# Designs tried in a protein design chat: VH-VL binders against L-rhamnose mutarotase (rhaM). Part 7

Target 1, 108 residues: L-rhamnose mutarotase (rhaM), of Ligilactobacillus salivarius (q1wre3)
Amino acid sequence: MTVRLGQIMHVNPNYYDEYEKRHSDLPVKFPEMKKALKEAGAHNYSIYLDKKTGTLFAYLEVDDMDKYKAIAEMDACKEWWAYMAPLMDTNPDKSPVTFDLPEVFHLD

## First folded at step 5 (VH-VL; framework fv_bebtelovimab)

Design b9 (from B13b with heavy chain S104G)
Fold by ESMFold2-Fast, scan of step 5:
Structure b9 (fold): chain C 108 residues (1-108), chain A 122 residues (1-122), chain B 109 residues (1-109)
Amino acid sequence: as target 1 above (108 residues)
Amino acid sequence: QITLKESGPTLVKPTQTLTLTCTFSGFSLSTYGMGVGWLRQPPGKALEWLALIYWDDDKRYSPSLKSRLTISKDTSKNQVVLKMTNIDPVDTATYYCAHRRGYGYGYAFDIWGQGTLVTVSS
Amino acid sequence: QSALTQPASVSGSPGQSITISCTATSSDVGTYNYVSWYQQHPGKAPKLMIFDVSNRPSGISNRFSGSKSGNTASLTISGLQAEDEADYYCSSYAGSDTVFGGGTKLTVL
């Protein structure tokens, strides 16, 4: 079953353009990461930036949550996180500080 | 080059509305990323954030004081105004306005006004 | 019950190093990387010393450094000098915007 995910992350405000540029590098420089996302059935993946605060709002739909969660353990994902880490709030392992948001409303 | 200066009454009576004005120079509050906040410090006590207004008129308030506070800006005059209703002796404090640059300084208040002491007594 | 907890006082002698802690009681306050530190001398406005946990504004001495581990941010002052005697406040990005710690009085003996 398809799961809807809402998340927030934070990008350092001085790096808005660089964040967008590096994110566009994902399908070019990290093709294994792109492949893993597609194989997990991740789709309708959008990230919106609040330029006032540096807050990122991510929304995506995932068909296979087990495959999606397993992406975090892939070398490609760790390389992607390391590439993005200088621009955003990260944990010591360089994964982005991410807050999962509860879904409070959905309409078909 | 950024400077801010607080102005308003130094003495107010309980139950009145306190109106404070922050006049600034060196930036425009219509420029992307710019904000101005209000903070206070009662004598011998800790700093407390009160309110913030951004270049696009987005306003943020301390949850505990939100019902008493109104922040507004007049970009043509380079001013930000804070109003606090139903003033009480416990609101006696030095009130500061401070600049926020929304990028480059991570939500910090990088430049502060000198502060203005407001005493609430009958 | 304060969202950020600091020790009320800390003391040191000239030339020593001291550390001031700032602990978040809520995980949403402590997990953000937007921790700032302010120095305040008596009768003066606060001065920004550290932002984004460990970054210094231009003109701030390298003797001042910041770090964070889990829910605790720390300000370290090395080579302590008489003029460092002041109140120090930590601040963090919270859901509504900003929260401050209770402040720490640094005495240089």
Scores: ipSAE 0.000, ipTM 0.556, lowest interface PAE 17.3, mean pLDDT 85

